# Ledger of designs, part 31: VHH binders against Polyisoprenyl-teichoic acid--peptidoglycan teichoic acid transferase TagU (tagU)

Target 1, 284 residues: Polyisoprenyl-teichoic acid--peptidoglycan teichoic acid transferase TagU (tagU), of Oceanobacillus iheyensis (q8enf3)
Amino acid sequence: LIYNQVGAVVDTMHSPLSRDSDPDRQKEINQLYKEKDAVNILLLGVDERDGDLGRSDTMILLSINPNTDKMIMLSIPRDTYVNIPGRGMDKINHAYPFGIVDGVGGPDLSVQTVEETFNLSIHSYIRVNMEGFQQGIDAVGGVTVNNAQAFSTGGYNFDQGQITLDGKQALEFIRMRKQDSRGDLGRNDRQRQVIQAAMNEAASFSSITKAGEILDILGNNVQTDLDMDKLQTLLTNYAGARNNITTMEIEGHGETINGIWYYIVSDEEINRVNSEITGHMQEQ
Short names: E, the ipSAE of ESMFold2; O, the ipSAE of OpenDDE; V2, 0.75 times the mean of E and O plus 0.25 times the DockQ between their complexes.

## First folded at step 25 (VHH; framework vhh_etentamig_d1)

Design r1 (from p0 with T101I; at its last fold request DockQ between E and O 0.61; V2 from the best seeds 0.00; counts 0 for: pae E 3.3 > 2)
Fold by ESMFold2, look of step 25:
Structure r1 (fold): chain B 284 residues (1-284), chain A 122 residues (1-122)
Amino acid sequence: as target 1 above (284 residues)
Amino acid sequence: EVQLLESGGGLVQPGGSLRLSCAASGFTFSSYDMSWVRQAPGKGPEWVSAISGSGGSTYYADSVKGRFTISRDNSKNTLYLQMNSLRAEDTAVYYCAREFISGWYEDAFDIRGQGTLVTVSS
């Protein structure tokens, strides 16, 4: 009975990409997980508000190699100047709302755009809105991070040192930038810590009852093309990689084109990113 | 249409001083926190400093703290950056930007102008 409830909730948040209707692709993806091959998962943090389709303001490629127990976390700048299929050159974070408007799908066009830009395969995606992020942190019982610098924002105080955050606190913790004298590097560190802590808490859950409660809370705030078997595989066979996360930066320069700021990434840097990810995936 | 126009850049010797200005139009200037972002030749953008809409709070990156002073004149819709004790590593194009929360995080990159070049050379 409980398995049926968990299965039904996972099916509700399960939102396959249109390309997933290809049986050969589904067989290929299933085999990757079964054989414990390296996988690339695109995390989409969308700013979904009333009257706004939203944008994918947070795009993170997680490249997980369970054979080396290593993970690369590649943060993709939202203003990166890329070709969006069917739309031409634009900011990469526009792929999500364009996918919705064009009838392709928000996650679908985001995945396609990242794949084409970096010449990488993305095997799965997870899309979460801000409420889903907060609910997810709450559902795993909060996260503990090591805060480098005391600050206050959003009505919360964040002391220096080891602190435990609920979902609302975690969102404010990762949002802050201008009070961190380390600039963007400081914010990237805070994001990495929260993601790592969340994965540590999630990997400790072995109870189907607890998992069912978490999935029910997340509802439509989380969408993914992962089915229950792949989720379980990630939380077991792939979980070791959470202890060795390397962050990777995409180098580029800012440029204002016709009054619009873009992050311009050279072909050489695109190739470097591709080579590092593919090399990581092939390591034994 | 929001416009931000940076000025005041130039060539200066190490240890020298320079004052940058940013003329703002097309929005209620005092309602926005404002920032300076710089980009050194061949490098990516780096946040430098921020100031609250009222001017009551200021923030600085470690690389410039104690040497740079951000200020604003809300009656003139103008943002300033006083740069003292300049070093070669301060050589960059400097941009002004509006700050806002862009969904998931604070964003210091609402840049609209072409920036102003500061060159610190011995």
Scores: ipSAE 0.468, ipTM 0.781, lowest interface PAE 2.4, mean pLDDT 86
Fold by OpenDDE, look of step 25:
Structure r1 (fold): chain B 284 residues (1-284), chain A 122 residues (1-122)
Amino acid sequence: as target 1 above (284 residues)
Amino acid sequence: EVQLLESGGGLVQPGGSLRLSCAASGFTFSSYDMSWVRQAPGKGPEWVSAISGSGGSTYYADSVKGRFTISRDNSKNTLYLQMNSLRAEDTAVYYCAREFISGWYEDAFDIRGQGTLVTVSS
């Protein structure tokens, strides 16, 4: 009964990719989760504003290996100069709105772009907007992180050391760059910390009812092609990986092309990323 | 059309001063945070300084703190960078950049000017 109730909530969030309609694809993905194979999940943070389709400003690939209980978190810089299928060379975060405009779907084109750029398979995706992020953090009761340096932004003061953040605070916390001497690396670290903390909080909930409540709060602010079975599998069989998270950074350089700034990544770096993720997935 | 045009670069001796300007057009200047970034030969771009849309908040890279001052005149749609105590390592093309504000990141540069060359040499 509880499962059915939670299932109904999950159905509101369930947004399969167009390719997921293929029975062979469904079988493949289902088998992957059933057999506890390594999976790649693309996290999409979308900046939705009134009158704006949004962009996937945050793109993080989670490569999870339940056999090793290890996870790789790969931050994909939003300004990465890539080929977007059907659109040509542009910032990778533009794939999302282009997908919407082109009618293929925002997550669809984002996933495809990442797959083709890095020559990796993306098995699932989770899309969240700012509201969903804030609500999610609040729903788990906030997150505790270890702040490396004190800073103030968005009307909040973040002290050095262990601090607890609500949804709004967490958003401001992860957005900041200018006051961090580490720059983007510092921001990436903060993002990772918040995500990890959120996962920990979520994992601490032993009640499926609580999970359902959280999902209900998120509503349409979160979209995923994960169904209830796969979500449950992630929360159980893949949960151990949250304790062993490594972060990968994509090396590159900035370049201005026709007045627009792009993050340029070499083929060598793309291959490195591919090799590391693939190796991670194959590790037993 | 959005446009940024840098000026004020040139040759200066170590310890000298230089003031850069950036003229903005094609957008509501006061609505955007602005930054200076620089790129030295053979190196990637380096963020130098930023200023909020209102001018109420300023930020600096550690490498330029205490030496550089960013300011803006919104009535003139102009961004400034006062550079004092210049060093050889400050040699670079300096770009004015408009920050793209998103809900996920406080800064990103979507538009840059053509840049102005600053050469610090004895």
Scores: ipSAE 0.269, ipTM 0.630, lowest interface PAE 1.0, mean pLDDT 90
ESMFold2 (binder alone), look of step 25: mean pLDDT 81; pTM 0.814
ESMFold2, fold request of step 26: ipSAE 0.330, 0.014, 0.370; ipTM 0.711, 0.137, 0.746
ESMFold2 (binder alone), fold request of step 26: mean pLDDT 81, 82, 80; pTM 0.818, 0.832, 0.816
OpenDDE, fold request of step 26: ipSAE 0.210, 0.258, 0.214; ipTM 0.627, 0.664, 0.634

Design r2 (from p0 with T101Y; at its last look DockQ between E and O 0.75; V2 from the best seeds 0.00; counts 0 for: pae E 2.5 > 2)
Fold by ESMFold2, look of step 25:
Structure r2 (fold): chain B 284 residues (1-284), chain A 122 residues (1-122)
Amino acid sequence: as target 1 above (284 residues)
Amino acid sequence: EVQLLESGGGLVQPGGSLRLSCAASGFTFSSYDMSWVRQAPGKGPEWVSAISGSGGSTYYADSVKGRFTISRDNSKNTLYLQMNSLRAEDTAVYYCAREFYSGWYEDAFDIRGQGTLVTVSS
């Protein structure tokens, strides 16, 4: 009965991309997970509010190699100047709302845009709104991080050293920049710590007692093309990589084009990103 | 239409000073937090300093703290950056940015101008 409830919630979250209707594509992805090959998962953090289609202001490629127990976290700047299929050159975070308006799908166009920009395959996606982020942190029982320096924001105090954060605290913890002496590098470190801690808690989860209730809540604010088997595989066979996360930055420069600020990434840098992710995926 | 126009850049010796200005129009200036963002040659954008809409709170990157002072005059719709004890590493194009809400970040930058070049060289 408990398995029925867990399976039903994962099915509620399950939102296949249109390309998933290709049976050859589905066989390829299924085999990749079954054989424990490296996978690329696109995380889409959407800023979804009343009367708004949302924007994917957070885009993170997680490249997980279960054979080396390594993970690369690649943060994709939201203002990156890219070709969005059907729309032309724009900020990459516009792919999500354009996908909705154009009838392609928000996650569909976001995934397609990232794949075409970096010449990488994305095997799965997870789309989460801010409420889903908070609920996910709460569902794993909070996260423990090592805070480099004390600060206060969002009505919370964050002491230096080991602290435990609930979902609301975790969101404020990763949002802060102005008080971090390390600038954006410090914010990236806080994001990495929260993601790592959340994965540690999720991988250690063994309690059945609350599973159905918690997963019902997550199903309302999380969408993914992962089915139950792939989700279980990620939380077991791929979990070893959670303790060896390397962050990767995309180098570029800002430029105002026709009064609009963009982050410009060279072809050389795109090729470097492709080469490093591909090399990571091929490591034995 | 929102406009932000930076000025006051130039060539300065190390240890020297400059004052940057940003003329704002097309929005209620006092309702927005404002930032300075710089971009050194061959490098990406780096946040420098921020000031609240009222001017009551100021924030600085560690690389400039104690040397730079952000201020604003809401009666003149103007943002300022006083830069003292300049170093070669401060060489960059400096941009004025209006901050806007993003649910995932405490700030996101709305840059409209071409910036003003500051060159620190002996």
Scores: ipSAE 0.479, ipTM 0.801, lowest interface PAE 2.5, mean pLDDT 85
Fold by OpenDDE, look of step 25:
Structure r2 (fold): chain B 284 residues (1-284), chain A 122 residues (1-122)
Amino acid sequence: as target 1 above (284 residues)
Amino acid sequence: EVQLLESGGGLVQPGGSLRLSCAASGFTFSSYDMSWVRQAPGKGPEWVSAISGSGGSTYYADSVKGRFTISRDNSKNTLYLQMNSLRAEDTAVYYCAREFYSGWYEDAFDIRGQGTLVTVSS
């Protein structure tokens, strides 16, 4: 009964991709999770505002291998110059709004763009907006991170050392770059810490009721093609990977093309990324 | 049309000074935070400095703190970067960039100029 109730809540945020309607695709994805195979989950942070469809300003590929209990977090720079199917060369974060406008779906075109760019399979996605992110952090009771250097932003003071953050604080925490000597690397580290901490908190909840409560709070601010069974599997069978997270960076250079700044990634780098992720997935 | 145009780059000796300018047009300049970013040969882009729309707040990368000064004249729609005590490692193409609000990034840019080359060499 409780499971059914939680299931109903999950259905509220369940937003399958168009391709997920294919029975063969469903079977394939279900088999991966059932057999505890490595999976790639695309995390989309979308900046939605009134009158704006938003862009996927944050794109992180989570490659999770339950056999090795290792996870790779691949940060995809939003300004990466890529081919968007049906739209041509543009920033990768534009795939999301283009997908909406073109009627294929924001997550759909984002996932497809990532797959075609890196020649990887994306098995699932999670889309969150800022509100969903904040609510998610709050729902798990906040996150504790180890802040490398003290800084202040957004009206908050973040001390050096172990600090606990609520949803609003966490958002400000991960957004900051200007006061970090490490620049993007520092920001990426903070993002990783918050995500890892959130996963830890979520994993600590063994109660399906609690999971349902969290999902109910998130509402439409979170969308995913994961169903309850797969979510549960991620929280149980794949949970070990959260303890061994490697951050992968994409190397490139900035280039202005027709007045627009892009992050240019070489084919060699694309191949490196592909090789690393594929290799990780194949490890036993 | 929104446009940013950098100027002031050139060849300078180590320890020298240079002042970059960025002329903005096509938008309400004072309503936007602005940044300088640079791209060195063989390296990725590097954020250098930022200034709030009003000019009341300024930020600097550690690599340029104490040496560079960002400023703006909103009446002239112009952004400036005063670079002192220049080093070889400061060699790069410098771009001015307009910041836009992003829930995920405090230093997101939606428009950048063509850049101006700064070469620091003896």
Scores: ipSAE 0.334, ipTM 0.672, lowest interface PAE 0.9, mean pLDDT 90
ESMFold2 (binder alone), look of step 25: mean pLDDT 83; pTM 0.840

Design r3 (from p0 with A50S; at its last read DockQ between E and O 0.74; V2 from the best seeds 0.00; counts 0 for: pae E 3.2 > 2)
Fold by OpenDDE, last read:
Structure r3 (fold): chain B 284 residues (1-284), chain A 122 residues (1-122)
Amino acid sequence: as target 1 above (284 residues)
Amino acid sequence: EVQLLESGGGLVQPGGSLRLSCAASGFTFSSYDMSWVRQAPGKGPEWVSSISGSGGSTYYADSVKGRFTISRDNSKNTLYLQMNSLRAEDTAVYYCAREFTSGWYEDAFDIRGQGTLVTVSS
């Protein structure tokens, strides 16, 4: 009975990609998780507001290898100049709204764009908006992080050292760059810490009921092709990888094309990224 | 048309100084926080400095703190970066960028200039 109730709640956020309708694809993905193979999960942070479809301002590829208990977090610059299927060359973060407008789906086109750009397989995705992020953090009871430098933003003061953050605080915490002399690296670190902390909190949940409650809270603010079984698998069989996270950055250069600034990534760099991720996935 | 145009780059000896300018047009300059970002050969973009719309608040990356000064003249719609004690590591294309607040970024950039090359070499 509880399972059925949880199942119903999961349906609110469970949003499979169009390609997932293929039984062979379903079998493949299910087998991947069942056999504890390395998986790539694309995280999409979408800046959606009332009347705005939003763009995927945050794009992070999580490559998780349960055999090595290692994870790579690949930050994909939102301004990366890529070919978006059906739309041509543009910023990679535009794939999301284009997917919606074109009727293929925001996550669908985003995933496809990433796959074709880096020649990688994306096995799952998680899309979250600001509300979903905040709600998620709150739902897990908040997150504890180690703040390297005191700063104030969004009406909050963040002291140096170990601090506990609610959803709103966590959002402000990860958004800030200017008051961290490390710049982007500092922001990336804060993001990583919050994500890791959230994963830790989630991993502590042993109750299906609790998981269902959290999913119910998140509602439509979080979309994923992961079902409850796969989520549980990630929290159990893949949980070890959260303790060994490597951040990977994409090298490139900026160019202004037709008045628009793009982040240009060379084929060599694409190949490097591909090799690193693929190598990681193949490690035993 | 919204536009940012950087100038002032060039070749300079280590220890030298340069002053970069960014001319803004097509928008209310004083209403926006502005930033300098640079990209060195073979490296990713690096945030350098930011200044609030009013000019009352300034921020710097560790790599340039104490050496660079960001300023603005809102009456002239111009952003500046005074670069002193230049080092070889400062060699990069410097971009002027207009900031906006996104859901996930405090200082996302919605417009950037073409950039100006700064080369520090003996």
Scores: ipSAE 0.388, ipTM 0.744, lowest interface PAE 1.0, mean pLDDT 90
Fold by ESMFold2, look of step 25:
Structure r3 (fold): chain B 284 residues (1-284), chain A 122 residues (1-122)
Amino acid sequence: as target 1 above (284 residues)
Amino acid sequence: EVQLLESGGGLVQPGGSLRLSCAASGFTFSSYDMSWVRQAPGKGPEWVSSISGSGGSTYYADSVKGRFTISRDNSKNTLYLQMNSLRAEDTAVYYCAREFTSGWYEDAFDIRGQGTLVTVSS
């Protein structure tokens, strides 16, 4: 009964990309998971509100190598100056709403833009809104992190040391920046900790009640092209990689072009990112 | 149109002082937390300091704490950065920015101007 409930929720959130209708592509992707090859998954955190098409304000490429039990977490700055297919040069986070307006699909154009920018293949995506993030953290029973310094924000107090966060606390925890004297580096560390802790809890599913909560509330707040078989494979054959997460940053510089601030990434840096990810994927 | 205009940069000897200004217009200045962001040659943007809309709370990166002081004059719509004990590594273009919060995170990078160059050199 639990499997049927999980299957029903996965079917509700399952939203294939247009390219996924290609049988040759599906065979290729299925073979990657069957052979335990490295896979690249694009996480899209969208900020949608009433009457808003949403923007992908959080874009993270997870590159998972189950043979080395390593994962690279590549954070893609939302203001990165890129060519968006059909639109020209713009901020990468605009690919999502442009995809919707152009009839391509929000996740579709986001994935295409990342692939073309970095010359990388993306095998799956997960799109989540802020409510889905909070619900996901709650559904896994909260997350435990090591907070570097005490702070208060959003009506919550975050003590230094080991703390356990529910979904709302986790969002405020990763959102904070200015109270951390380490700047953006500190926030990146908090994001990595929350993601790692969430994966640890998901891999250990400790309660039928929490599984039921996931089935009841994730629905429309999470969309993915992962089917049940791939989800099961990720939680078994690929789960070891969660124990060794390396964060990777994209180097660049800020520039104001016609009064708009962009993050400019050189061709050399794009090639470095490509080389690091492909090297990671081929490691045994 | 939101405008932020930085000024006050220049060439300064190590150990010297400099005061930056940012003239703001096109928005209710006192309603926004403000920040300074700098970008050294060949490096990416680095957050330097933030101040709350009222001026009651200030925040500093470790690299500048104790040497730099952020302030604002809401009656003049002006943000300031007093830089003391300057070092060669403080050489950068300094930008004034509004802070904003999306649903996902706080950001200190609402930059509109071309910045003001500070060069610390013997």
Scores: ipSAE 0.547, ipTM 0.817, lowest interface PAE 2.0, mean pLDDT 86
ESMFold2 (binder alone), look of step 25: mean pLDDT 83; pTM 0.848
OpenDDE, look of step 25: ipSAE 0.264; ipTM 0.631
ESMFold2, fold request of step 26: ipSAE 0.382, 0.328, 0.329; ipTM 0.730, 0.705, 0.710
ESMFold2 (binder alone), fold request of step 26: mean pLDDT 85, 84, 84; pTM 0.853, 0.850, 0.850
OpenDDE, fold request of step 26: ipSAE 0.307, 0.336, 0.274; ipTM 0.686, 0.725, 0.664
ESMFold2, last read: ipSAE 0.377, 0.320, 0.386; ipTM 0.744, 0.713, 0.745
ESMFold2 (binder alone), last read: mean pLDDT 85, 84, 85; pTM 0.857, 0.852, 0.854
OpenDDE, last read: ipSAE 0.338, 0.347; ipTM 0.725, 0.713

Design r4 (from p0 with S35T; at its last look DockQ between E and O 0.57; V2 from the best seeds 0.00; counts 0 for: pae E 3.3 > 2)
Fold by OpenDDE, look of step 25:
Structure r4 (fold): chain B 284 residues (1-284), chain A 122 residues (1-122)
Amino acid sequence: as target 1 above (284 residues)
Amino acid sequence: EVQLLESGGGLVQPGGSLRLSCAASGFTFSSYDMTWVRQAPGKGPEWVSAISGSGGSTYYADSVKGRFTISRDNSKNTLYLQMNSLRAEDTAVYYCAREFTSGWYEDAFDIRGQGTLVTVSS
């Protein structure tokens, strides 16, 4: 009964990619989760505003290996200069709105762009907007992170050290760059910390009812191609990986092309990222 | 059309000073945070300084703290960078850039000027 209730909520969040309609694809993905193979999940933070389709400003690839109980979090810089199928060279975060405009879907084109850029398979995606992010953080009761340096932004003061953040605070916390001497790297670290903390909080809930409540709160602010079975599998069989998270950074350099700033990543770096993720997935 | 035009660059001796200007047009200047970035030959762009739309908040890279001052005159749609105690390592093309705030990041660069060259040499 509880399962059915939670299932119904999950169905509201369920937004399969166009390619997921293929029975062979479904079989492949289902088998992957069933056999507890390594999976790659693309997290998309989308900036949705009134009158704006949004951009995937936050793109994080989660590579999870349940056999090793290890996870790699790969932050993909939003300004990465990549080829977007059907659109040409542009910032990677533009794939999302282009996908919408082109009718293929925002997550669809984002996933495809990441796959083709890094020559990796993306098995699932989770899309969240700002509201969903805030609500999610609040729903888990807030997150505790270790802040490396004190700073103030958005009307909040963030002290150095261990701090607890609600949804609004967490959003401001992860948005800041200008007051961090590490720049984007610092911001990426904060993002990863919040995500990790959120995962930990979520994992602490042993009740499926609580999970359902959280999902209900999120509502349409979260979209994913994960169904209830796969979500359950992630929460159970893949949960151990949250304790062994490694982070990857994509090395590159800034370049201005036609007046627009891009993050340029070499083919060598792309290959490195591919090799590391692939190696991680193959590790037993 | 959105446009940014930098000026004020030139040759200066170490320890000298320069004041850069950036004239903005085509958008509501006061609604945007503005940034100075620089690019030295063979290097990528380096963030230098930023100022909020109102001018109430200013930020600096560690490399320029205490030496550079960013300011703006919203009535003139102009961004400034006062550079004091210039060093050889400050040699670069300096660009002004418009920032926009996204939901996930506090800043993004969407428009940049053509830049002005600053050369610090004895």
Scores: ipSAE 0.203, ipTM 0.589, lowest interface PAE 1.3, mean pLDDT 89
Fold by ESMFold2, look of step 25:
Structure r4 (fold): chain B 284 residues (1-284), chain A 122 residues (1-122)
Amino acid sequence: as target 1 above (284 residues)
Amino acid sequence: EVQLLESGGGLVQPGGSLRLSCAASGFTFSSYDMTWVRQAPGKGPEWVSAISGSGGSTYYADSVKGRFTISRDNSKNTLYLQMNSLRAEDTAVYYCAREFTSGWYEDAFDIRGQGTLVTVSS
């Protein structure tokens, strides 16, 4: 009965990419997870509002190697100047709404754009809105992080040391930058800690009733091309990597062209990112 | 139409001072937090300082604390950066930006100008 409930919720969240209708592609991806190969998962944090097309303000590539138990979190700047298939050069975060308008799909065009930009394969995606983020953190009972420095923002105080965050606090915790004297490294550390803590809480589910409540809350706020088998595999065979997360940044420079700010990334940097991710995936 | 025009850059010796200005138009200046961002040659953008719309709260990167002072004059729609005790590593193009918040990020920068070059050389 409980498996039927989980299966029904997973089917509601399941939103395959257009390319997933190719049975040869499906077999390839299924075999990759079955054989415990390294996988690349694109996380899309979208800011959608009533009546508006969303944009992917948060784009993180998770590269998970279950054979070394290591994970790389690659933060992709939303303003990165890239070629968007069918549209030409633009900000990478525009791929999501362009995909919707062009009838390709928001996640579909986002994944394609990242793949073509970095010459990497993306095997799965997870798209979450801000409501889903907050509700997900609340539903697992909050997350515990080790805060490097005390600060206050969004009406909350964040003490130095170990603190426990609810969903609203967690959002403010990962959003903050201007009070962090470590700059972007500090924000990346906070994001890593929240993701790691959320994975730890998810892996520790002890109540089947609570699991049903969480899935009910998340259903429409999370979209993914992962099916039940792949979700189970990630939570078991791939879960060890959550204990060894490295963050990676993409170097570049800002430029304003005709009143539009872009983050310009050199071909050399694109090649560096490709080489580091590919090398990580091939480690034994 | 939103416009931000940076000025006040130039060549200066280490230990010297400069005052940067940013003239704003096309929006209600006092309603927005404002930010200075710099970009050194061959490097990516670096956040430098921010000031609240009222001017009551100021924030600084560690690299400039105690040497730089951000201020604003809401009656003149102008943002300022007073830069003292300048060092070679402060050499950069300095941009002013209107801060706006997406739901996921605190520091999103609305840069409109070409910036003003500060060169610190002995």
Scores: ipSAE 0.267, ipTM 0.640, lowest interface PAE 3.3, mean pLDDT 84
ESMFold2 (binder alone), look of step 25: mean pLDDT 80; pTM 0.804

